# Designs tried in a protein design chat: VHH binders against Type II restriction enzyme MwoI (mwoIR). Part 28

Target 1, 363 residues: Type II restriction enzyme MwoI (mwoIR), of Methanothermobacter wolfeii (Methanobacterium wolfei) (o59646)
Amino acid sequence: MKNPKFTENQKEIEKEEFEFLQKLNFIIKESLELFNTNLKNSMKFINYITLPIIMASIESKSFNPFSEIIEKHIAFILNSKMNSLGYKFLPLGYSSDLTYENDNSIIHIDIKTANLENPSDFKDTVPLGINQSSYPGVLDCKIRGKNIKADCKKIKVYPNIPTTYNNKLTITNALLFIYPDYKEIIDEIREDYIAIRELISINLKDILTPIEGSLEEFLNYKPSNEKKRLEPILDNIVRGYFIHDKLRHEFSENVEKDLEEFEKKIIGIAKKLKEREIKPVAILSISIPNGELAPHYDDEIVSGKSWGSSFRYHYKKSGNSVFKGLDNKASRAVFLHINKEYLPVLKKYFDPITVYELTEKRL
Short names: E, the ipSAE of ESMFold2; O, the ipSAE of OpenDDE; V2, 0.75 times the mean of E and O plus 0.25 times the DockQ between their complexes.

## First folded at step 14 (VHH; framework vhh_7mjh_2)

Design v01 (from u05 with A33Y; at its last fold request DockQ between E and O 0.67; V2 from the best seeds 0.00; counts 0 for: pae E 3.2 > 2)
Fold by ESMFold2, look of step 14:
Structure v01 (fold): chain B 363 residues (1-363), chain A 120 residues (1-120)
Amino acid sequence: as target 1 above (363 residues)
Amino acid sequence: EVQLVESGGGLVQPGGSLRLSCAASGFTFSSYYMHWVRQAPGKGLEWIGRIDTSGRTSYAPSLKSLVTISRDNSKNTLYLQMNSLRAEDTATYYCVRRSEPGDWTYFQHWGQGTTVTVSS
């Protein structure tokens, strides 16, 4: 009649989720220096391994250009440590970022990055895809600022991850890395990249001459849903010239000097990215409730921005982020690392800040 | 029938300023990104900058502090303001339009150019 109490099975699920969270927190916290060292080592190659990633996504939004590198280094750490603890990696393909099993559980871990300037991506919340949770989410059936709403009590956002796999409990976690904004640096690369593509475009006849038909028709061709041919050709020439040392001396000498000045800027951007504190502002470890815990987290697990196709877990919506069925008031969301330079900013977004320490300290 | 006509070139002393104009006709000017390009004698073409349909500009980095591109859609006119001119800015200056509205199509339409000579 009232809010149902936790069943004994639900309490056991939360105990298992809590015990795994403790293992994950220990693994990541113990390994933070290795993670930071590997990230710093990758920075040696920014102008050759990360700039294509930066340039490919500059037009659409601000972002952390190192998200893939972060995921790879975390995967390396987790695969090594999880195996030593009896977990076997499961390469499920298009499921969570990292999937593991042991005798009793199937573990899904997703690695998230958020920009400190976009608090909706990290403040008391974590965004989840339908492959990153087993808990059905409440639909948001209202339109903000309008007198329009539907009665959606018969439907929820249904995830792809089941609550169990062949009697093994599904456990889902997120690791959230909050980074400073890189937009200023990305915008500089974008403008320089536009300029160099325009320079190449205007001089394209130095290296591309028509044999048959019009050059206009050749370059304006648009295969299907893709950009017109000119743009990918320009991007290809940029890669050939700057990464592969091809096409050198094929342009007029003044054009070559301008390309060389851009090369210096690529190297300078890599230096700026290295000198930017490419350290997380914070690392947050989050236990996402299993779907068998319904309805106890219904107020916290709701539809995301892609109505019906994603979730958000608002882990502080009902107060502190705790395992609601456990007596110990353990937190489901724990900070593994805080850059102390950013602590005043973080305290604007989080209260309390619960920190996991190998030596058990509190802030 | 697309026409681009540059004007405002001439002789200028080093350190001087000059404003070039480009009169556009035969198309919907406000729908197109517009570009300035120059060519010094015996050199390859140099892209100066562009202005999009909303008035946002992009410039060659080496010229960014020296030039300003603007447009007046009511007059179908593109402008290039150049400051602190040097002898190396001596060139023929062209206004240029791509084949289609938007970005990254062939540079099909060129003006005849206007010559700027920077010399004492």
Scores: ipSAE 0.428, ipTM 0.852, lowest interface PAE 2.4, mean pLDDT 80
Fold by OpenDDE, look of step 16:
Structure v01 (fold): chain B 363 residues (1-363), chain A 120 residues (1-120)
Amino acid sequence: as target 1 above (363 residues)
Amino acid sequence: EVQLVESGGGLVQPGGSLRLSCAASGFTFSSYYMHWVRQAPGKGLEWIGRIDTSGRTSYAPSLKSLVTISRDNSKNTLYLQMNSLRAEDTATYYCVRRSEPGDWTYFQHWGQGTTVTVSS
């Protein structure tokens, strides 16, 4: 049993949470085939989304279009299934990715994606925003390297979501999708893209002159509150050329040859991305405790990297499993899917791994 | 005042090599990416390559095997080594700097150019 001792009301809340968890787990597990099919459908168009991926990756930023694809597909499936079960879609703006309403509860579902090569996103903890849970996280006054006053009490980080909406209980769940890394594929073409941008950049004035006239002042303009215009304009030209098949006549023969070669490279990258089969290697379902259950889970839910604006749910703790409910019996976190090929890797970050088994009776 | 002065151009035989230089003044040379650009007669501008502040280079794909860009910050000088020159490499070659340090600003500063003629 978790200390302090929990009340009957808290038990009832947790019961409701676990009932929904079972329903959600069933829905997702049942829909895995559909999900995979839908992902495959999106991948039929990989050739068309490869260049945008490359463009977004030029600054080594973690642009992950696959995360978005995954999120959208799962959202679609959930919306359909939840609706069929009598839940009403209820977006609240400050809430999680998906919010639903029934007679007794307001349900928040946060969809999380994590790259397998970025363990900070999923190792030991799942990050939550202040708009993703009703449970207040605990913030320790301890700052690494600074002697903070010995008498500093732990403070609570309060989320935007209340524990109840009127008489309806807030239910919060997280779905974590772990997908494989593909950075090395993009790294193969990044430098080529930089060169292509330079090729275009040197001719930018000539390309735009027929459209806008004198452009020198415009191109050199430094707005105080905006980014420089050159880069966005370059990106626009790239899109025009490669995506819309426009502006080809604006380039010299030599430049055109380089652009054509780059186009072939894009196709190659697309093929590699396709072959990588970027799909979830694991799906984790987590029931996040309602704030009314505080402070029973204070050790598991702590402030994250952003002081006061985020917190993390710890599902791995030294000694005892943090997946357990108030009575240490039921698990708040379960794997709904695991690619067995990646099991050795996953075990480095998750131990033990508990997998949900699909049963019709749990719905 | 920012000044870029190219030199080293001339007549060269096909298959020959040539090294161009660009003397920079009027700015902190070491703080800027430097570029080589060329323009053949009657043709548009063609970007050749750049060298960043760390000495990392990027080249046009079609020219990558034929050119090497380097810099000597102590001399405020940019270099372009060209090998295996062809007739199609006949052009005026320009040293170019962007308006600001770093990348993706307007190409504001140009040298007068040095002419390379490749002919038998």
Scores: ipSAE 0.698, ipTM 0.905, lowest interface PAE 0.7, mean pLDDT 87
ESMFold2 (binder alone), look of step 14: mean pLDDT 83; pTM 0.831
OpenDDE, look of step 14: ipSAE 0.595; ipTM 0.853
ESMFold2, look of step 16: ipSAE 0.412; ipTM 0.845
ESMFold2 (binder alone), look of step 16: mean pLDDT 82; pTM 0.819
ESMFold2, fold request of step 17: ipSAE 0.261, 0.407, 0.314; ipTM 0.760, 0.838, 0.794
ESMFold2 (binder alone), fold request of step 17: mean pLDDT 82, 82, 82; pTM 0.825, 0.828, 0.826
OpenDDE, fold request of step 17: ipSAE 0.654, 0.673, 0.698; ipTM 0.891, 0.896, 0.908

Design v02 (from u05 with A60N; at its last look DockQ between E and O 0.00; V2 from the best seeds 0.00; counts 0 for: pae E 18.3 > 2, placed apart)
Fold by OpenDDE, look of step 14:
Structure v02 (fold): chain B 363 residues (1-363), chain A 120 residues (1-120)
Amino acid sequence: as target 1 above (363 residues)
Amino acid sequence: EVQLVESGGGLVQPGGSLRLSCAASGFTFSSYAMHWVRQAPGKGLEWIGRIDTSGRTSYNPSLKSLVTISRDNSKNTLYLQMNSLRAEDTATYYCVRRSEPGDWTYFQHWGQGTTVTVSS
């Protein structure tokens, strides 16, 4: 539904976007210490979560367990702070990570995490889902730089989020957390874990001997569209053994020895992860244009991945300027935090870097 | 029909090396991770190692230093290189595939096996 107040009112929309961007920037900047402290606190328990991380990473997918930790912390902080400022938490189902409501707007905050080693995710653009933005992206005839069809017409891809909710403007912001790469640490143990799974698998009959009936029947039991039980059972045994210190006597001596060695490796990996001190090296706040501003940002918002299932906002490098609106070529993206140790690396991807600073002023 | 045919087994002296082959047919070989398993006389099955579709290998920790698994997708062939063989390595060696690509399931497909005897 279109809001008459904002319809074709670029200045008003930009004003709202800018104001919220500033508020959000302030909130996050002010909360960085708390965020860091809490993140550090989570890391105290890395030894307990290392194996689950390894388990989740078995498919060699870019699984980032720290992204979840980051997301949870920032969500917690934002919920508290936003509430204190009069914003009401408003979950709207399949939408952005966080949704809030005030008198004039429905605010969607998308929390994004990106690996420092994957600059395509943060260098010039921020990826969004169809449920994260109100701006209709342009589906180009190119995928990953390759032409799909020479004569294809660009189409608009409309997201799930409307430009307005009743009389309230949709505001969308992305918080991008760039984190250091730790994949190599996990890669060190991935193959060992696979081996452990296979060892358990081949010896499964010995482990599950107490099960009444046929083990084969048990494992082949497939309710509905469920996968076979073998994989979940393997995972269960892994958890039982390594997390709960159960099943220690269910394995042959040789296998047990291997499991014990693997346990040592897990500890080693935990230590490495801890030593890596994984925390965001940079935090960017990005205001995503409201869909009512189309087609002003058509060149900057594209939809191509998965044929329109995702969007990418190309935020312009605007020097040292902050968001000032469409006419001022100002940036909608600003750094809220930079780890100085990573500044040289970040400068390879960002030029210039504009950082939001809290300042004191006299009224 | 899925077929796996192992070859290359035989008598070898302690300290010797042997390369086993497994010829695969009846399925898209490149789409499946493949395994080597062995069974010594009077003993249970022992998992040797795995090679996934990308060529990444995982080994039994106890055997890691002694074995190398490789594959040639163009030939639909799986290989097991064994070095520094010991009497305890005497076993029937099996090429094995799981039921589904990428899935953790029981070993559904076995070759007939090839016997390796390590003896002086």
Scores: ipSAE 0.345, ipTM 0.740, lowest interface PAE 1.3, mean pLDDT 84
Fold by ESMFold2, look of step 14:
Structure v02 (fold): chain B 363 residues (1-363), chain A 120 residues (1-120)
Amino acid sequence: as target 1 above (363 residues)
Amino acid sequence: EVQLVESGGGLVQPGGSLRLSCAASGFTFSSYAMHWVRQAPGKGLEWIGRIDTSGRTSYNPSLKSLVTISRDNSKNTLYLQMNSLRAEDTATYYCVRRSEPGDWTYFQHWGQGTTVTVSS
């Protein structure tokens, strides 16, 4: 693997990958001010999205509204910059949504987010989907702690992206955004939200009167294999009351008071979300090795568990991440941004931290 | 222990017919889909078809008109009826079962095979 010499074609591939990485790093670094401005503009509307965030976060423990907002703004910047630089947008279905072409290459860029509280998603590794790499993953064919092993050396986990498209080289990159977990802010209101749903449910007779039959029968009905009717009705009433200003004053005075207190708590949460700095902890730019570079990265690109639908690129497994075939040993993974407040935590996870900087050059 | 034993092979003239049998033991036969596979001399394995627990069959499209798979769960026996045999049907025929009930698990259990030779 590491012992085979790089062919001239493999060195040329790494030169192309390195040159694109530099171009991508420049685009993103030069655009950080625009990104920050766009993000601040989205945050002007936090009051309108806070309740939906609360509802979605309590329904799904994994919701992170800032990661989606940030991903969309970065995608917009990339689409604008890549097109003006002569790359044409080229969506290919099962490929990355950020796919571009020029005369010589087809570029796949994947925007990934990682929660700072889950270091397995960012520390020295980046997860890759089947549609986000051209490098086959080495299959782990042993069961740990068991005397069971298959000889899988002839079989790998094969990605969907080819190493070339006809005469065009495939280049794949990841932009990894590490974010703090905002769940603790949302969790401050979790018990209050649950209490409000129960309050509405026991007072439904104030706003929902069956024509025939009992309210209990109506609310416990399952129209199919879906949820009982009560739960979507409660969510609908919450939206009606707090977003659309409907059903107000249809409840008794004490119920209305509790609903108004919850509304004040929603506003408080919105204020906390707005006041927290809306910046990633770090932005990491990663060049993913092309599959024609096999076997040189076999130790770094490993499938998940047996026959998983994804890979992991362990860009630090063999020491610092480098373009192994280039004489300059340039890094395949560099930081484009670091939030200084989190530097002590980042130093715990990364040593060294290689930072891309824009510099003036004289000819 | 799972056992699969094929029988009914032999020498047959072109255009002839043969019925192969596979006697199964050591497992609940009615709970598994059963398959026929063959290997001609010097060639790779060729999937012939399968019959599921409900008796529904699926065949290799190139062989579909020539073969019929059936099962008798009361006798723990799988059958392969072959008609209009040709020289290219000369092969060793195997009764096979997957590792687990259901689809797309490993073909772990193979019979010893029965040889069919189609020659004038």
Scores: ipSAE 0.000, ipTM 0.208, lowest interface PAE 18.3, mean pLDDT 80
ESMFold2 (binder alone), look of step 14: mean pLDDT 82; pTM 0.822

Design v03 (from u05 with R50Y A60N; at its last look DockQ between E and O 0.05; V2 from the best seeds 0.00; counts 0 for: pae O 12.9 > 2, placed apart)
Fold by OpenDDE, look of step 14:
Structure v03 (fold): chain B 363 residues (1-363), chain A 120 residues (1-120)
Amino acid sequence: as target 1 above (363 residues)
Amino acid sequence: EVQLVESGGGLVQPGGSLRLSCAASGFTFSSYAMHWVRQAPGKGLEWIGYIDTSGRTSYNPSLKSLVTISRDNSKNTLYLQMNSLRAEDTATYYCVRRSEPGDWTYFQHWGQGTTVTVSS
């Protein structure tokens, strides 16, 4: 719903957006040390989460456990800090990761994580879901860079988030965490894990005791639209053995030996993950234009991966800012953190890189 | 302390029958389902079957025709009757109890086992 207070007052809207951007930037920048410390603390337990990571990564795509860790830490930090600044946590259901309320605005903060080795997620555009912005995206006739129709007109994607909530302006920010790749570490053990699963599978019937009926019937039981029980049961055995120290002595000595060897490998992988010291190589704070600023940003808001379900705030290399303001003087995107070791890599994708410096005065 | 003591094993000719016993102590025997498991030389564990607290039995389908499990709660004793024994039935037989009632994933309590050798 449109708010008359902000209607046709685009400068004021943008002012509010940038003011909040600055506040958020300050908060995050100030909290980086805490974030890093807490992340490090989480990594103390990498040995306990390594196997689950491996289990989740049985497919060619690696599971990104650090994304969740990062998201949780940031959420924790933001909740604390935002509250201290008078912002009230306001969950609105199927929306952005975090939502806050003050006297004049409803603030949506979307936490995004991207792998450095997957630059498509961050180099040219910031992906936005229909739950993450009030700005209507633009759908063109391109999917993944391929033209679908030559004469296709662009259409708008209207998000779930309104430009205003009653008399309060919608403010939307994205926090993008670019983290280093660790897929190769997981890839190292993936085949071993598959072998272990197979080994367990072969011996499964010797281990499990059915409550009722035959074990075969138990394993083959499935709801009409579900997979067979074999896979989840295998996972349960894996967890039982390696995590809960159950099912010991229920395998033959030879099998147990193999399992023990795999356990050693898990430990090795955990060590490698820990040594990698996985942390964000860059943190970007991005203010996404309010929908009331349309169509000023229509050229920068482009189609996402899915028709009608996502759009992207496009980064253009041409100009003095990553994401322009209305007057092209201020940037809507600011780096809050950069690992200098990765600066050369980042410069391949970002030009220019605007870094926020912490000031003595609190905003 | 939970104790399970198997007995009755020995040398049997092919086609013979054998009844194994398991004496239980240190827990309320009647409150637990009891299992028989065997391990042949060089092979993994094989579940034979179990008897629940109500006396209902379930068997490995591959062995169902050859084995009968029973229990006498008054004697705290579990039984395994085996008939038509084959060379393949040569194994150490274990009476086992799960860690908790209703736990079907982990054998916590084992007897020392009794060895059955089927040979001509």
Scores: ipSAE 0.000, ipTM 0.236, lowest interface PAE 12.9, mean pLDDT 81
Fold by ESMFold2, look of step 14:
Structure v03 (fold): chain B 363 residues (1-363), chain A 120 residues (1-120)
Amino acid sequence: as target 1 above (363 residues)
Amino acid sequence: EVQLVESGGGLVQPGGSLRLSCAASGFTFSSYAMHWVRQAPGKGLEWIGYIDTSGRTSYNPSLKSLVTISRDNSKNTLYLQMNSLRAEDTATYYCVRRSEPGDWTYFQHWGQGTTVTVSS
């Protein structure tokens, strides 16, 4: 049997989505150098040791320590470029943080960063929150690859974003920025950070004397399903001491000396980080199908395994996801940038790789 | 009752070596990470390092080249090997256990300490 035909309204929706994707790709492609950055500007108003301290405190192996800074930098540039296209920022509260409008459409853009060494973040799929799509996701009823005897496709994960708003079409895009793993930057300082936390921990009596109850009870209290109080208190003292210049000279002289030697070491690391170039390995631009296009993308937008307050868009599930209602079968996912040094690695994860190109004109 | 008893301290010449022991009782020794801490007279406490339940160690970087921590779970004993000792290593050395097996709980249990004196 043939797939259900696209209605004329659905074809018009895909035309609008494709035309916006082309506009977005053009402004990003012509501005690629603006997305290369370093930490210098982000650290202008933040204490020099804040980022090394945060990086040293994170235990996840796949964590990109720059992701929040990168996403804010990208958002700043994108806001400027969307304004130059005639879209104004629309603070819809409950919707995506990057929401814009013009006369005909409301645009939602989600910025994702991914670690090249964690392919589950980018390979063939992109994660979506319920505020980042208008397309209902199919519940995944499998357990360890086994299908459960229930027709779970009758129940969808329903997103918060409507397909239209005040007769304006809702258009949803993701921009996926893939970066190298930067964990090596903090490996050298992590043991020192652990040692400083231990040093503070054994000397807590110098600065922390509860009026009622025992120090052990206070520090071992677990306020919820979270970590015991000691760990966040140690991190708080580190921030107070090194960032806010508090608690200085409250410890004995030899303890203060050790804290100051650690400070000298992390100042050196912070200076190296400030000038480090942050450059994407690849930039992938993705048009996410509008919910009015159901059921045409039902196999590509699916929920997580636990009913999910989110879902994933499988942009590579049937080869390369396309605008299924358009005759040209243009790709919904295109690369705007590839660092050629990483092309062999990227071809292991993406095949084919569709690249948007600008052309030169001679006048 | 948790008990930690250090031994092996004494007088040693500069440049010398010394091995300290900590005998543990009153708890399941193999289930806890164990720590060494020292205190020179009139100074604050200094963390030396720990050894976890799998035998993995972490050290104060300023002491890392001078010390080695090991454990023998069959004997419920923690060890501290110290080399190239200097006068500034003169201190009372304690073995220490956290209140619970998890990471980053309060250091509730301390031994009596063993005194190391480094002097010509």
Scores: ipSAE 0.256, ipTM 0.764, lowest interface PAE 4.9, mean pLDDT 80
ESMFold2 (binder alone), look of step 14: mean pLDDT 82; pTM 0.820

